# Ledger of designs, part 4: miniprotein binders against Uncharacterized protein MJ1027

Target 1, 377 residues: Uncharacterized protein MJ1027, of Methanocaldococcus jannaschii (q58433)
Amino acid sequence: MLFMKYEGEIAIGPVHPTMLEPHRLRLFIEDEIIKEAELVIGVNYRGIELIMEGLPPEKISILSEKICGICSHIHVWCNVTVTERGCDIEVPERAEYIRAIVEELERLHSHMLLFGHAFEVLGFETMAFRAFMIREPIMQILGEITGGRAQYSCPIIGGIRPRCNIKESKIPALLERLEKFEENLKKLLERTVNDPMIMSRIKDVGVLDKKTAKKLHALGPTARGSGIHSDMRKMGQVPVYDNFEFEEIVFDDGDVFSRLAVRFYECFESVKIIRQGLKDLPNLDKRIYNPNYELKEFKPIDVYNEAQRGQVYYSYGLDENGRVRQVKIRTPTATNLACMEAILPGHHVSDAELIIASCDPCFTCTDRMIVVKENKI

## First folded at step 19 (miniprotein)

Design q1 (from p5 with F65Y)
Fold by OpenDDE base, last read:
Structure q1 (fold): chain B 377 residues (1-377), chain A 94 residues (1-94)
Amino acid sequence: as target 1 above (377 residues)
Amino acid sequence: STIKITVRVETNGKTTRFTYEIKSPRELLEVLERLRELMWKYGAEKLTVTVETDDPELVEFFAEYFEWILREYGFKEVRITYEGNKLTIRAEKE
């Protein structure tokens, strides 16, 4: 036990214990320099996995939606995909398109939350307000698609819920809103990159080099900010994305700027995906759900998707009684926080919150830095 | 700087009013969420947003973006009034 003399402990994590991903970073600080960082993983996915064990697959989705309030869609989508693949259930193309559209909308609104939070951490309140306001049209689109429910519950085994069907008559209005969002996002980007005060705080700060990122298995935008290709959509893991033209955004510098930039530019790619999806929808078969399926026994199947934070993984099998077995769930948050844990030592404490924020820990799950104990040595 | 936001929604002769004193940008999310929920559940025939702040730049910003948001919600008539650092946006669907 290396008795590290620390002057203070700062815990960054969810203040509300009710969230399933209560990850905390404890910072050990001496003379305002971080000497050590410790990631404390709060709720082990093991608890949820154990609750899911032995349940019918239809009931697992309800539990998955509770894992994350911001990224509930991706969890449900992964869950149903396991059963669909294991049971060879055909999913109508229209349903997969809508699943992708909703996912990209979820990506957009989540990234806007991150930007707003980052600006808040930086002390640029006006920019934070802008980011949050720009997010609102995306929330409106999501509301229109999902029927105004906070929990979208869009995917079901065999397709999507009828309420989530995008009517052709709504497409023009959705496209218009998306265009306005993109315009405002461009303006926000321009203001950000042209502000030397902002840029000075995020460039060359919190560098995760490519080697370290690989070693620690960084995921999603965190990995991409360090020059690593990491996108399940591009790796053929989510077949519906083969229908869309979009770019994987990668930056090489590994700093806070790079991680934020990946997400900023990825927003434009998400917009492109949504536009393509909406454009194609009228030409697809009208079926949104396949009711003609039977559950069958299968061994655990690995399913990957790309959440706003990176790779999401679901695996389970189905026994002879139609009960889920050997459930495994992995989210990118713990992995990416571990990357921040690795790079935090040596940095000034004033940069800690920004560095941690740059990997996009679930903000519903991560509350503001709490000074736990100031030991005056 | 404290930002006071008041939202008044009129639907079928019923008026709902709520006021938030925002101390941080994150608190704006609660206002927006509540507004969105009201719009989704009940809609609105008339909506009034009042923003009071000591920051003139924020006033202009809120005017621009609330106008836009309200138009996106289907309000056709949007009137903006400035009284010092008090912004009033009145919107009607018809």
Scores: ipSAE 0.693, ipTM 0.889, lowest interface PAE 0.6, mean pLDDT 87
Fold by OpenDDE base, fold request of step 23:
Parts: structure tokens; sequence; C-alpha cells
Structure q1 (fold): chain B 377 residues (1-377), chain A 94 residues (1-94)
């Protein structure tokens, strides 16, 4: 293996040691051009899976919340769904609605976080400020629904926690708050698309063509930015979403713009979903938890959901003692980062951070450490 | 642009104060996260946000969005005062 003496190495990834998904990209640079990119997967899901092995299903939910600080809800939801399906546990419709509402709120705040970061990378600080400020109302709504905890812990086997119930009396105010959010989001969009400097930096940059995206099995918004339909909500994997009218956002160009645009327009769809969910809630049965379930043995089953980054996968079985077995967890982050790894070579180093950001790697750690190792030749 | 944000939270007679000199958008995020954490853990009866900046556009920006955020936190009374390049937002739940 010819040690290509690269003039410089840049590592881009989350720095926070508490993050379970410390994926990083190592960039090898020559004359300011990326010659090679290497994805370093920091978290071996195998470790988490091994810890989960042999535990009761209630305990693995706690662990699933720790997998991702930004998308904890989707992990818990996907996790409990395995047990629910495996044991034929009825989940009240209201609980499923609230699970979906919380998920779409999580999607919103996550996308806003990404936008803020993208604007920061682009040098548009005021736009970044705007994105972060617009995010806070969503965080507040989430806090109100989930009881003001960093970890929502909304889903439980058989439904949701009582504290996560959305009272009918709160619905009008929530709808108004969402409207205000949507208005500001629209303004942000308009400012973005009308700024030629922003557009010049994100159009035709970091192109993941459809063929490559398919080959590398891109997921979620990363796939959708390359013209690939990839949304478990639309594929019948999450039945509660059949109650909602929304569009799968797809762009064809495969560039940074397309990946960001997918997420931006998807925010409006998330608002639509939440609005519909909230409006339907008063007409649903008030039950939010099924206490009448029994755990039974079942073979591993596959459960899919759609996180903000794409497809999440959980699989496990329960043994005769009610212990989880053969746990498998997959998140879209590694797959999507691999897509960025593939396209980074040949790009100028100044575009690297933006390209990587455009696939929305889990930034649970706001601290991106760019380690520039100057190899003094 | 230099941005200095000071947050003062009063809860049950206890006052928490912190100041950030914002050099990057991420630092604003830290301010917001810290504020949110305080609100979720302890609540607040009174909250004061002070923003000092040499950019008039940012003054208006922060006034608008902090007002919005504070209202989201359940503050009913929000008073905004401008003194040159200093924005003060005072909020009370009563």
Amino acid sequence: as target 1 above (377 residues)
Amino acid sequence: STIKITVRVETNGKTTRFTYEIKSPRELLEVLERLRELMWKYGAEKLTVTVETDDPELVEFFAEYFEWILREYGFKEVRITYEGNKLTIRAEKE
C-alpha cells in the first residue's frame, strides 16, 4: 500500500466522547484537493447490541435513547415496536399519533440544527442565528409534551408515557405556535434561495449521482436528494402515517443544494403531519397505553422507521424468559457518510465540511473537531 | 460583529446569571441550550436577556426572536428596551 505522502490530513467528526456515533472522515489533501477520504466508524453498534443481549425489552429502550442524542425518540419508537409486533400488543391509536407527532417535531428541530450548521459553514452567521432561534420553539413544544426532559422517553411498550399525552385544550395553542414556526421557516427559505452567494456555494457541489447513491445504498434525505425514493413512512412500514397527507420530497441533482432542499421542504411536510395529527386527536379514543399485554417468545423480526437522517432498523427476538436476543440495530449515518466519502475526492478542501454536513451526520456533539495534521514532509 | 448576551434567571429568589461573548453561531446555540435547560429544570419567574452588539440589524433580530422564545416559555409580560447598542428584554410569568 503506497503510503501516499499526503501533505495534510483533516479529520472531520464529532469530538464529544459521550457520543455513541463518533463517525469521522479523514481527508487526505494535496494542493488543497481532497485526494482520498476515509470513513472511520466510531461506534460499533455491535457493542450496544451486545449490551442489549439478554436484557428485558424495557431496559433496552433506555439504552436505545443513548444511541443518538438528537434522534432518541425514533430509536425508542422503533425499539418498542419490535416487542409490540412480536408480542401482538395493541397500541392505542392516540399513542401512535403522539409518537408520530413527537417524531416530526424531532425531525424539525434536527433539520433546523443542520441548517444552522450549514449556514455557519457557509459563513452566513446571521442565517445560522436565525435557524437556531427558529428551532427553539420546537424544542419548547417537545419539552412541554415530554415533560421538559432532555430524553423524551415518550414511547413505552404498549403506548406512551402519561406525561406525553397531549391534552385537547392545548391543541389550539400548539397549532398557532406551529403556524408561527412555519412562517419563519418560509422566510428563512426565501432568504436562502434568493441569495445568489449561498446558492452558488451549494449548487453543483458535492454531487452524489443517482447511480452512485443506489450503489452505495444511500438512505433518507441523502437518497432523496439524488432522486431516489427512500422514506419508510411512505413505504407502509409505519402504519400511523397512513392517516396523514404529506409528500415525499425528492430532488434529482444530487448536490449539496438538493440534500439541503429535501430537508427544508420536508420541514413543511412535517408541520402538515403534526397539524393533521393534532386536529385528529380530539376524535380519537383517549387511551394512550395498553396495560393488558403479555410478553411472549418470538423470533427476531425486522422493524423499520424513518429518522430525520433516513431509515432506522431494529431487530430482535424474545426468548422464553422474556429476554431480548439477536439484537441488530442500523442507522443511516454510516451509509450516508460512506456516500460522502465516495464523492469527496477531487473536491476542494474548502467544500469538504459543507459536503459532509449535507448528509447530516449526527452532530450530537456541537463540537466538530477538525484535526488538521500538517505532515511536514 | 461583537455580540454579548447576558441571561439572568430568577427562580424562587435565586438568581442565575451567565454571559457569553458570541463569536460563532454555535455559541448562540449554547446560550439557548443552557437557557432551555434552566427553564426545564427550575423554571423562571423572571428572566432578563441583555444583548450588546454593534450591529443594529442584529439588535432587531434578537429582539424579535428572543421575544418569541420567551413567550414560548410562558412569559406573558415581555418588555423590550433599547439603549443604544444594548437590547434588554425583561420577561415575567405574572
Scores: ipSAE 0.820, ipTM 0.948, lowest interface PAE 0.5, mean pLDDT 89
Fold by OpenDDE base, fold request of step 23:
Structure q1 (fold): chain B 377 residues (1-377), chain A 94 residues (1-94)
Amino acid sequence: as target 1 above (377 residues)
Amino acid sequence: STIKITVRVETNGKTTRFTYEIKSPRELLEVLERLRELMWKYGAEKLTVTVETDDPELVEFFAEYFEWILREYGFKEVRITYEGNKLTIRAEKE
């Protein structure tokens, strides 16, 4: 029996014009079993941080929007929050509400992308089509709120852009649209959990146990899929979320199912948050932007938020000239990919793409596994 | 199954038409993204979506979800026509 040894590689985004190299996961495969996995970090935020160094806060916001096509909002939100906290800038409550609404919409569409991708990897094409089609109404809502641009650019220092103000007259229609989305989401969930073929492929596969997840500092839904509480919204890091009733979704089994389930059920919580936010908006002060702020010098301040993939971290200071200094940016992707790297060995190669997908790497930049080398032993 | 999707958008007397042969779900995203971009950038007065496939279940699927999507874009009048495995959705805002 000719034993075949081959090497596979999966490229994982984001691909940024300034950071051309995606993350790569190399798999060493023997007899269709992964013997070793190697994560090569391609995207280094150090390059972006260096570009941001010495720029005014307004300019770094523009750069932050370009870091990730799927999670652009959270980057901008974290970015402006640093300046707002450092300069003691009051942000109108309405602006914070809208920031949260947009974030949860971003979470929804991102999770739908993941589901579609997961179904595609699993060979359930119709379910993938369904997930992508269900996603589109969320994209349209986002477009309406943000002015129909690929980059939402909703947060600004001191609040949100005027175009991102949600008109009260639109709220009833938005609520109806959200209900229709939720209904279809529920149907998708029901179809998924009641399909034994799907469930057999995702249960007890790619298990990240709680101990390993803690050791490797898993974040967000990846951590929560392994029974670890990890949600900055619940940890008091994002005060606006204290206005909303929602649950942190946690599963204990640490398998692909658990990681997907966390995100699936979290979608319903996101819908709840958006619904509450929309209902409260008419009762809030109409101000959406504080124009009366002054930039001042401050030492680097740590800001955390919860992106769709987990904890996002921004830190910088402002110098006496209002220029950002000591910029640090961290996203959960590399950490969560390292968790997948750790658990991949011993699995059949056919599960590799699914296991990797279950930590929600940037979908837009995730390519299918390619065979790099084949050795006939 | 080969899925052929054609989108025709009419805006201010100008017609934009594009056709995709979808071989994977990911390619559907490209269609949706392009459609969304056109709608955001230019809007549309009239929109026609045609879906041709050899899978009758997919025809019904696309009918349902494109109707939903088009209504989300603000199209009030949506007409669905079936000719065998060819779906035609015609939408107008007014």
Scores: ipSAE 0.800, ipTM 0.939, lowest interface PAE 0.5, mean pLDDT 89
Fold by OpenDDE base, look of step 19:
Structure q1 (fold): chain B 377 residues (1-377), chain A 94 residues (1-94)
Amino acid sequence: as target 1 above (377 residues)
Amino acid sequence: STIKITVRVETNGKTTRFTYEIKSPRELLEVLERLRELMWKYGAEKLTVTVETDDPELVEFFAEYFEWILREYGFKEVRITYEGNKLTIRAEKE
């Protein structure tokens, strides 16, 4: 039986050697049906952890920003939170609010990026254009808050950078901008769900059942698309979110549609959070940084947060010299990709890219889909 | 559909111009990223976006969304002109 190894190597390689998530997908195909999928996740978290080992906590933040080009903020936020908790450093409430606002903006732009990519994979180019154009105002807001740098670098130990302070005078305009974004997002959603051609390609495709999702430890929107509650913001892991009213979006069907839908509806919740945060800011203490802290020795502390892709985990301790020890970092991508690997068999090869995309692997890392041609063995 | 986007940015008497022939949606992202980088790094007093496409629906699409994006950048005066399948948006900061 001539196994036509269509080795489609989707080399999702890090463009930068510091980018942790080279993904290589090998598909074994028979009669255009995937028989086996092998996903090699080259996540070298250990390499980064080793580089961080023995450094001052302030320097680790710089490294954490380089882990992911799309979710740099959440990494920095988790990183500084470890030190803050370990050293009992009080963070001003305003700083935590701004950290949350920036995170939800990062969530928004990341989800829009995914939507654009998904539409591109589906062959709906105009919808992809629309998603990318709708994303741009969010990028602009982020730029205004963070000072127009590629690296947001908003959180620091004890608070946020002064440039990241949101001026009260800008709040009305920001609220208006969010309203316009939300309106266009709603239109995009309506266009998507009302297009039978789109829906036929994503509904009942790439089903991750709840049992399998649990077994494989799916996280974030991937888990939530399969009916699993998985949101660190709702689980009390990120206290600042207790100030906001929002819903955890969960769908039960576990298909590509459900995973995309979770993210679509979650965008509206992110807008709600941002709106609440902005409205509350004028009533908070103006302090954005606590300079009055001392680093002290502590044993490794576990910190969780909810990135756009799911749970992020940071842990480390400080030694007597104020150096980071026993660094552990986990991102949701590896487990979520493993879920996609598990469900790929039995699907048509033409659905493979969409199924993988639906768990939102870091696409800045995904550029190299190498369709390896037919070696007829 | 062939889409050609030209961006001209004027800052402190200096003009930067770039042109992309977009063959995929992802390439639009590159255009937007470059535009954003220019705006944040150098600022802009005047900006002109030209979109040439054979699809009239895309002309209207780009007109709407570039106008929105440019207003988000703080351009108050935005002028849109159409010459067949060529869209020109001129924006100035007051």
Scores: ipSAE 0.820, ipTM 0.948, lowest interface PAE 0.5, mean pLDDT 88

Design q1 (from p5 with F65Y)
Fold by ESMFold2, fold request of step 23:
Structure q1 (fold): chain B 377 residues (1-377), chain A 94 residues (1-94)
Amino acid sequence: as target 1 above (377 residues)
Amino acid sequence: STIKITVRVETNGKTTRFTYEIKSPRELLEVLERLRELMWKYGAEKLTVTVETDDPELVEFFAEYFEWILREYGFKEVRITYEGNKLTIRAEKE
């Protein structure tokens, strides 16, 4: 039983898109206390950027879906937006509303999955059960709207796929189903904040102070849990969101509680956005696609949107032959991992999974953790 | 406590059945994901979920949530039966 030293790796991010090697997080421990955490960058979006070079923009959407299994919609939306803005393509308002509705449903199911995994890591099995079961109605609504795929690609250049158009006769039922989800979400939140055992594990744990968060360029709920305003939906980057009344959620303490609280309250904001969008759809023009656009050459432009984990950035141009050039794609994964490097030292290894989950919900879909123990020299 | 969940999906005279022993929340997530995939790919004329557990609070818990989930799949007739430590939820489209 004399093991002098070992290193463990935690698979982070998508493990199967296009033969990519996932990011790795090494934990170096002594006597159950994390002494150092080291991020090892795997093969990531740079390989995808190279594959995308020279392709027609329609094919970029197919590849964009493969970048992230739980956030594929936001990637497809960013991609079509680059081409739409670069070619000055008008997108029907109804299509923009449905893009936003589907994205907020994506945010809901992703946050619920994170909550279930966080409760599982904490050892609160019935709370994890609740989160996973509350999530299923959202998955069913998504499947109904998008055609029941594992990946729910709604946007196409100039609009949305016809199968994603929401029938107005279905809206009253969708609103009732959303209301029942919201009722159960409220109960889950109340059970969480009123349980001293849960709160003791998440409050004042895994603190990322604002100065460090800024230095490391934290994004999404990781940044907003540390007092940083960062939501692309509120910064004029995604114009359709100007039609909805909702708030950017920000907490100041930078602990696990704060990062989870941002996500909990974001779920309520997502419900508000979806409800408003569904109620507005009957009053919008019925057009969901612009059939009269033309592709043209354009120099690279920048597009930003807000995934459940934070900012997503796409940039490319089109050449004279309508082919994609100079592709750049950035997600919050690497910066959120860097934040975990800064947070983890000094914590007991039993907190590692919780701290990791609180920073990057995509991690919970494909992750594994191996504890590294290092004895004295 | 011990928890076993059996799902039976009947479509066009064929039955698909699977059983999971729930040792952690991950197995419940797997049950839900597999059920969702079967429903999206094949649909169902009849669906039966059986939960076997010796914890009466879990019996009430699973009855509430599975009834909700099955109605979300579009089943109009959802019936719940209790027999000892066994909960059975039967759903039919029409």
Scores: ipSAE 0.749, ipTM 0.924, lowest interface PAE 1.0, mean pLDDT 83
Fold by ESMFold2, look of step 21:
Structure q1 (fold): chain B 377 residues (1-377), chain A 94 residues (1-94)
Amino acid sequence: as target 1 above (377 residues)
Amino acid sequence: STIKITVRVETNGKTTRFTYEIKSPRELLEVLERLRELMWKYGAEKLTVTVETDDPELVEFFAEYFEWILREYGFKEVRITYEGNKLTIRAEKE
């Protein structure tokens, strides 16, 4: 009997020539079954935190924007909020509404990208085409609001950039465009759940039970797919969301279906939030920034927000010269991938990319490599 | 099915063209990203998307979604024509 050990490696996360290595999942495979999985942490937030030390807070925003190409807005929003709270800077309500609208648009396009990738991994090419095409109108709306190419930050300390103000005359068209998106999202969901071949690949696959999810500190849709309530928007951490009616989406089965279903239904909740925000804007004061503030020294302030992958945490203070000190940044990616490390053994290799994709990996940074070693005994 | 997508962008008498042979859904994403980049960099007075495929379902799909996307880009006149297995979507600002 010959023992054969297969090793595969999937690179996940941001890649930067100078600072960042992607995360890697190494798979040890025998007869097409994963026997072991090993997460190798690539991204070193300690290194990023050290580079940020001593910089003006505006430069933290620039660096934060480049950490994640698909979630740059949430990072910039967290950064400006630390300074705003630490310096007692009042932010106009209209600016907070637009910050939330842009974040929910970011959630939509990111979830659509994940759906397209998941369908591609499964070999359902037409469904992947649908997801990518449905996503494009959201990208256009974001570009119109922010002027961004691949990086679309809207917040500045004390408000939003003037270009990002949403003109009231544009709101009826935006609402109609959002309705069209929602109609196509409903069709995509229906096609998914009514396709037995798709469902057979995602139901009861890659199960992360609640106990393991808690032990490994799962966050975001990964946690919410396993029955854990963990949404910073519902936990009072982002006050503007108190103005919107929406539901935290939670499923209990912890399979790939559940993690995808959380994201599908979150898209509908994001549409609800954006619609409510757009309808409320004409009734808000027109100010979009507070021009009258001064940076001052403060001890570290903790800020939490909810990105599409889960909790984002920023903490820092300012010294007497207005320089950032004691930077701490946490995102859910490595923790959620550790959950996948724990559950991958026992699955067929064809499910590996799907299970990992259910945690929403970075599409531009993912490399897949299989190293095969065959031993005769 | 085989899929070939050609995009032509016309502004101020200048024409930019690119073609993708779609081997996987990733290439469609690349077409969309490149189209968006060209629209932002140059704008467009006229835009033409040509899709060649032998799958009638894909012809219908691309016609519907490209029309939607081009109207999202702000084109008011969007015209769709069919020639056998070839779909042409023409869009003009005016």
Scores: ipSAE 0.769, ipTM 0.928, lowest interface PAE 0.9, mean pLDDT 83
Fold by ESMFold2, fold request of step 23:
Structure q1 (fold): chain B 377 residues (1-377), chain A 94 residues (1-94)
Amino acid sequence: as target 1 above (377 residues)
Amino acid sequence: STIKITVRVETNGKTTRFTYEIKSPRELLEVLERLRELMWKYGAEKLTVTVETDDPELVEFFAEYFEWILREYGFKEVRITYEGNKLTIRAEKE
């Protein structure tokens, strides 16, 4: 009897000028069952960190935007926050509220993109269409606030760009537009959970148990789908969030359903946060920028935020000339892919893309290469 | 079924037109991304989305969502017309 060993490769992650190679996950398959998975890290954070050394902190924001196209706000937020905290720079409350509103809009459109991708991988094309179409109003709102270009990111050291100030006259319409998005999100969720064909493909599939998730340091919805409280917004790392009533979403089963459900319910929590922020803005001081700050030398400090895929970490200091030193940047994607690598063996190959997608690695359009290797026994 | 989407954006005397055949959700995402890029970069005085499909339920689906999306761009006058299985959504900034 001839046993066949097949290797499949999936390129994972966004491809852009600051990312030299996407992550790769190689699958070794026998009789359509995954026997082994191998993660090859393609992101060169050491190179990016080296490029950032010696630059002024405002120049770091430009590079930070290029690390992830769908989470660029959080990367810029992390950069300005390192400098703000290191230099004891006061940031106006209105700016912090608008930063949070933009952060949550970014979470919404990113989660919707994942839902569309997950449905596409599962072959539920009309559901993928729905997710992508529902996402567009959020993209429009975000573009109205931020200018729609990567270089118009909202945070700047000491506040927000003036363009990003939310006009109070626009708030009633924004609330109405969010309500319509929420109604359609609820319909999408109902269609998902009430469809036995969809549920059969995502329930009890790709289980990452709590012990393994802890051992491998799962982050974000990947961790929260396995019963781990991990939301940096609830852990004091982003203080403005103390002003909003919202819940950390945690599921215990660790399956694909749980990781997707965390994201679905996080979208509803994001709508709650945005609504509260918008309603509070008229009661806040009008200042959006602190012009009265001085950069000063500081030793490296750690800053955390909760990106859509999980914890983002920035650390650096400033030297006596206001130049960035000892840069460290970490994102959750490689860690979460390692979790998927660990649980893939034993699954049918038809579930591989779904399990991988459930940690939101942001697939890119690449050719998939299959290397066939025969083992004669 | 076959789905074909044509987008026409008019601004400053320029017309940009593109057509996608939607063979998978990827092509729809590309249509949406390209339309958004054009709208953010140039804006539009007039925008027309035409959807051709032999599936009547998809005609109604795209009518609902494209009307919503075009109104989100700020168009006050949005006109929807049906001609067989061909849907045309016309939007103008008065």
Scores: ipSAE 0.765, ipTM 0.929, lowest interface PAE 0.9, mean pLDDT 84
Fold by ESMFold2, look of step 19:
Structure q1 (fold): chain B 377 residues (1-377), chain A 94 residues (1-94)
Amino acid sequence: as target 1 above (377 residues)
Amino acid sequence: STIKITVRVETNGKTTRFTYEIKSPRELLEVLERLRELMWKYGAEKLTVTVETDDPELVEFFAEYFEWILREYGFKEVRITYEGNKLTIRAEKE
């Protein structure tokens, strides 16, 4: 008796020629059912950490911006926060508000990009078009605030770049544009949940139960889709968010639908945060930068923030010469992919890409196709 | 169904033109990304988007969303014309 088995490979994550390699998720398939999944970690933050070692903090900000093109703002924000807290540098409230507004705008565009990818994977081409088109106005707003091509370069130690200040005269128009985005987001959600073909592909598929999510330390929307509160913005880690009324979105079923629904509803919460922030800006002090700070030696401290994919962690200290030491950087993607690795066995191979996409891995390598090989035993 | 999108950007007496055949949503994303980069780098006095498709639902869809996107780019005069399978959205500075 001759049995045929198949092997597939999905390359996931950002690719940087010298620093980052894509994650690989190998699938071992028998009769179109996944029997085993193996995650090969590709992203190597140790190399980036070593390059940062011994540099002044300003240079770390430059490197942080270049780690990931899609999530550069949160990395720069975490980086400046380490130095600000370690050196006891006062950051103007207006700067912290704008840092949060920009991050929430990035959460919007990132979630829309994931929706488009998920619809594409499912073969719902027009829905993918809708997601990408609805996303574009958010990209335009980001470019207007952050200066076009360098839209991820907002935080600096002690504040924000002057170009990123949001003029009071622009706020009414920004609020109206945000309302238009919200209207189209509602329509996209309605079309999704009212389409039985879409729902049949995402309900009860790729279930990550709460116990497994806890054991494997799921983060961000992946964890929140499995009933776990895991939002650094609600856990006191990012103080500026204490100024905004918003809800941590949690679903209990742990399926692909739940992970996507968390992100859909997080978009509405991001709209709420941005709206509140924009309305508050005219009432804040006009300072956006603290020019009167001094760097000082400090032992490594931990900084946490909530990226679109979940917790981001930065830690380092400064030595007596103002150079960074003991750099550690952690992002949620590898941990969340390990959760997907654990649940993939037993699923049909046609669901693999959807399940993996539902934890929102870095998309710079999503162009690589599943390679299915016939293996004889 | 086939979808063909042509973008023409006119600014300071020069014209940039590109065409994509949309075989998957990724090509649409590429069109949007390239358009945004051109707008940020060079701006535009006039912008024309032409969509050719045999799917009437896609014609209406692209008309609605491209009009919205072009107005978000700051064009105040946006005109839409239809001719068979061809949709043309023309945007002009004030």
Scores: ipSAE 0.752, ipTM 0.925, lowest interface PAE 1.0, mean pLDDT 84

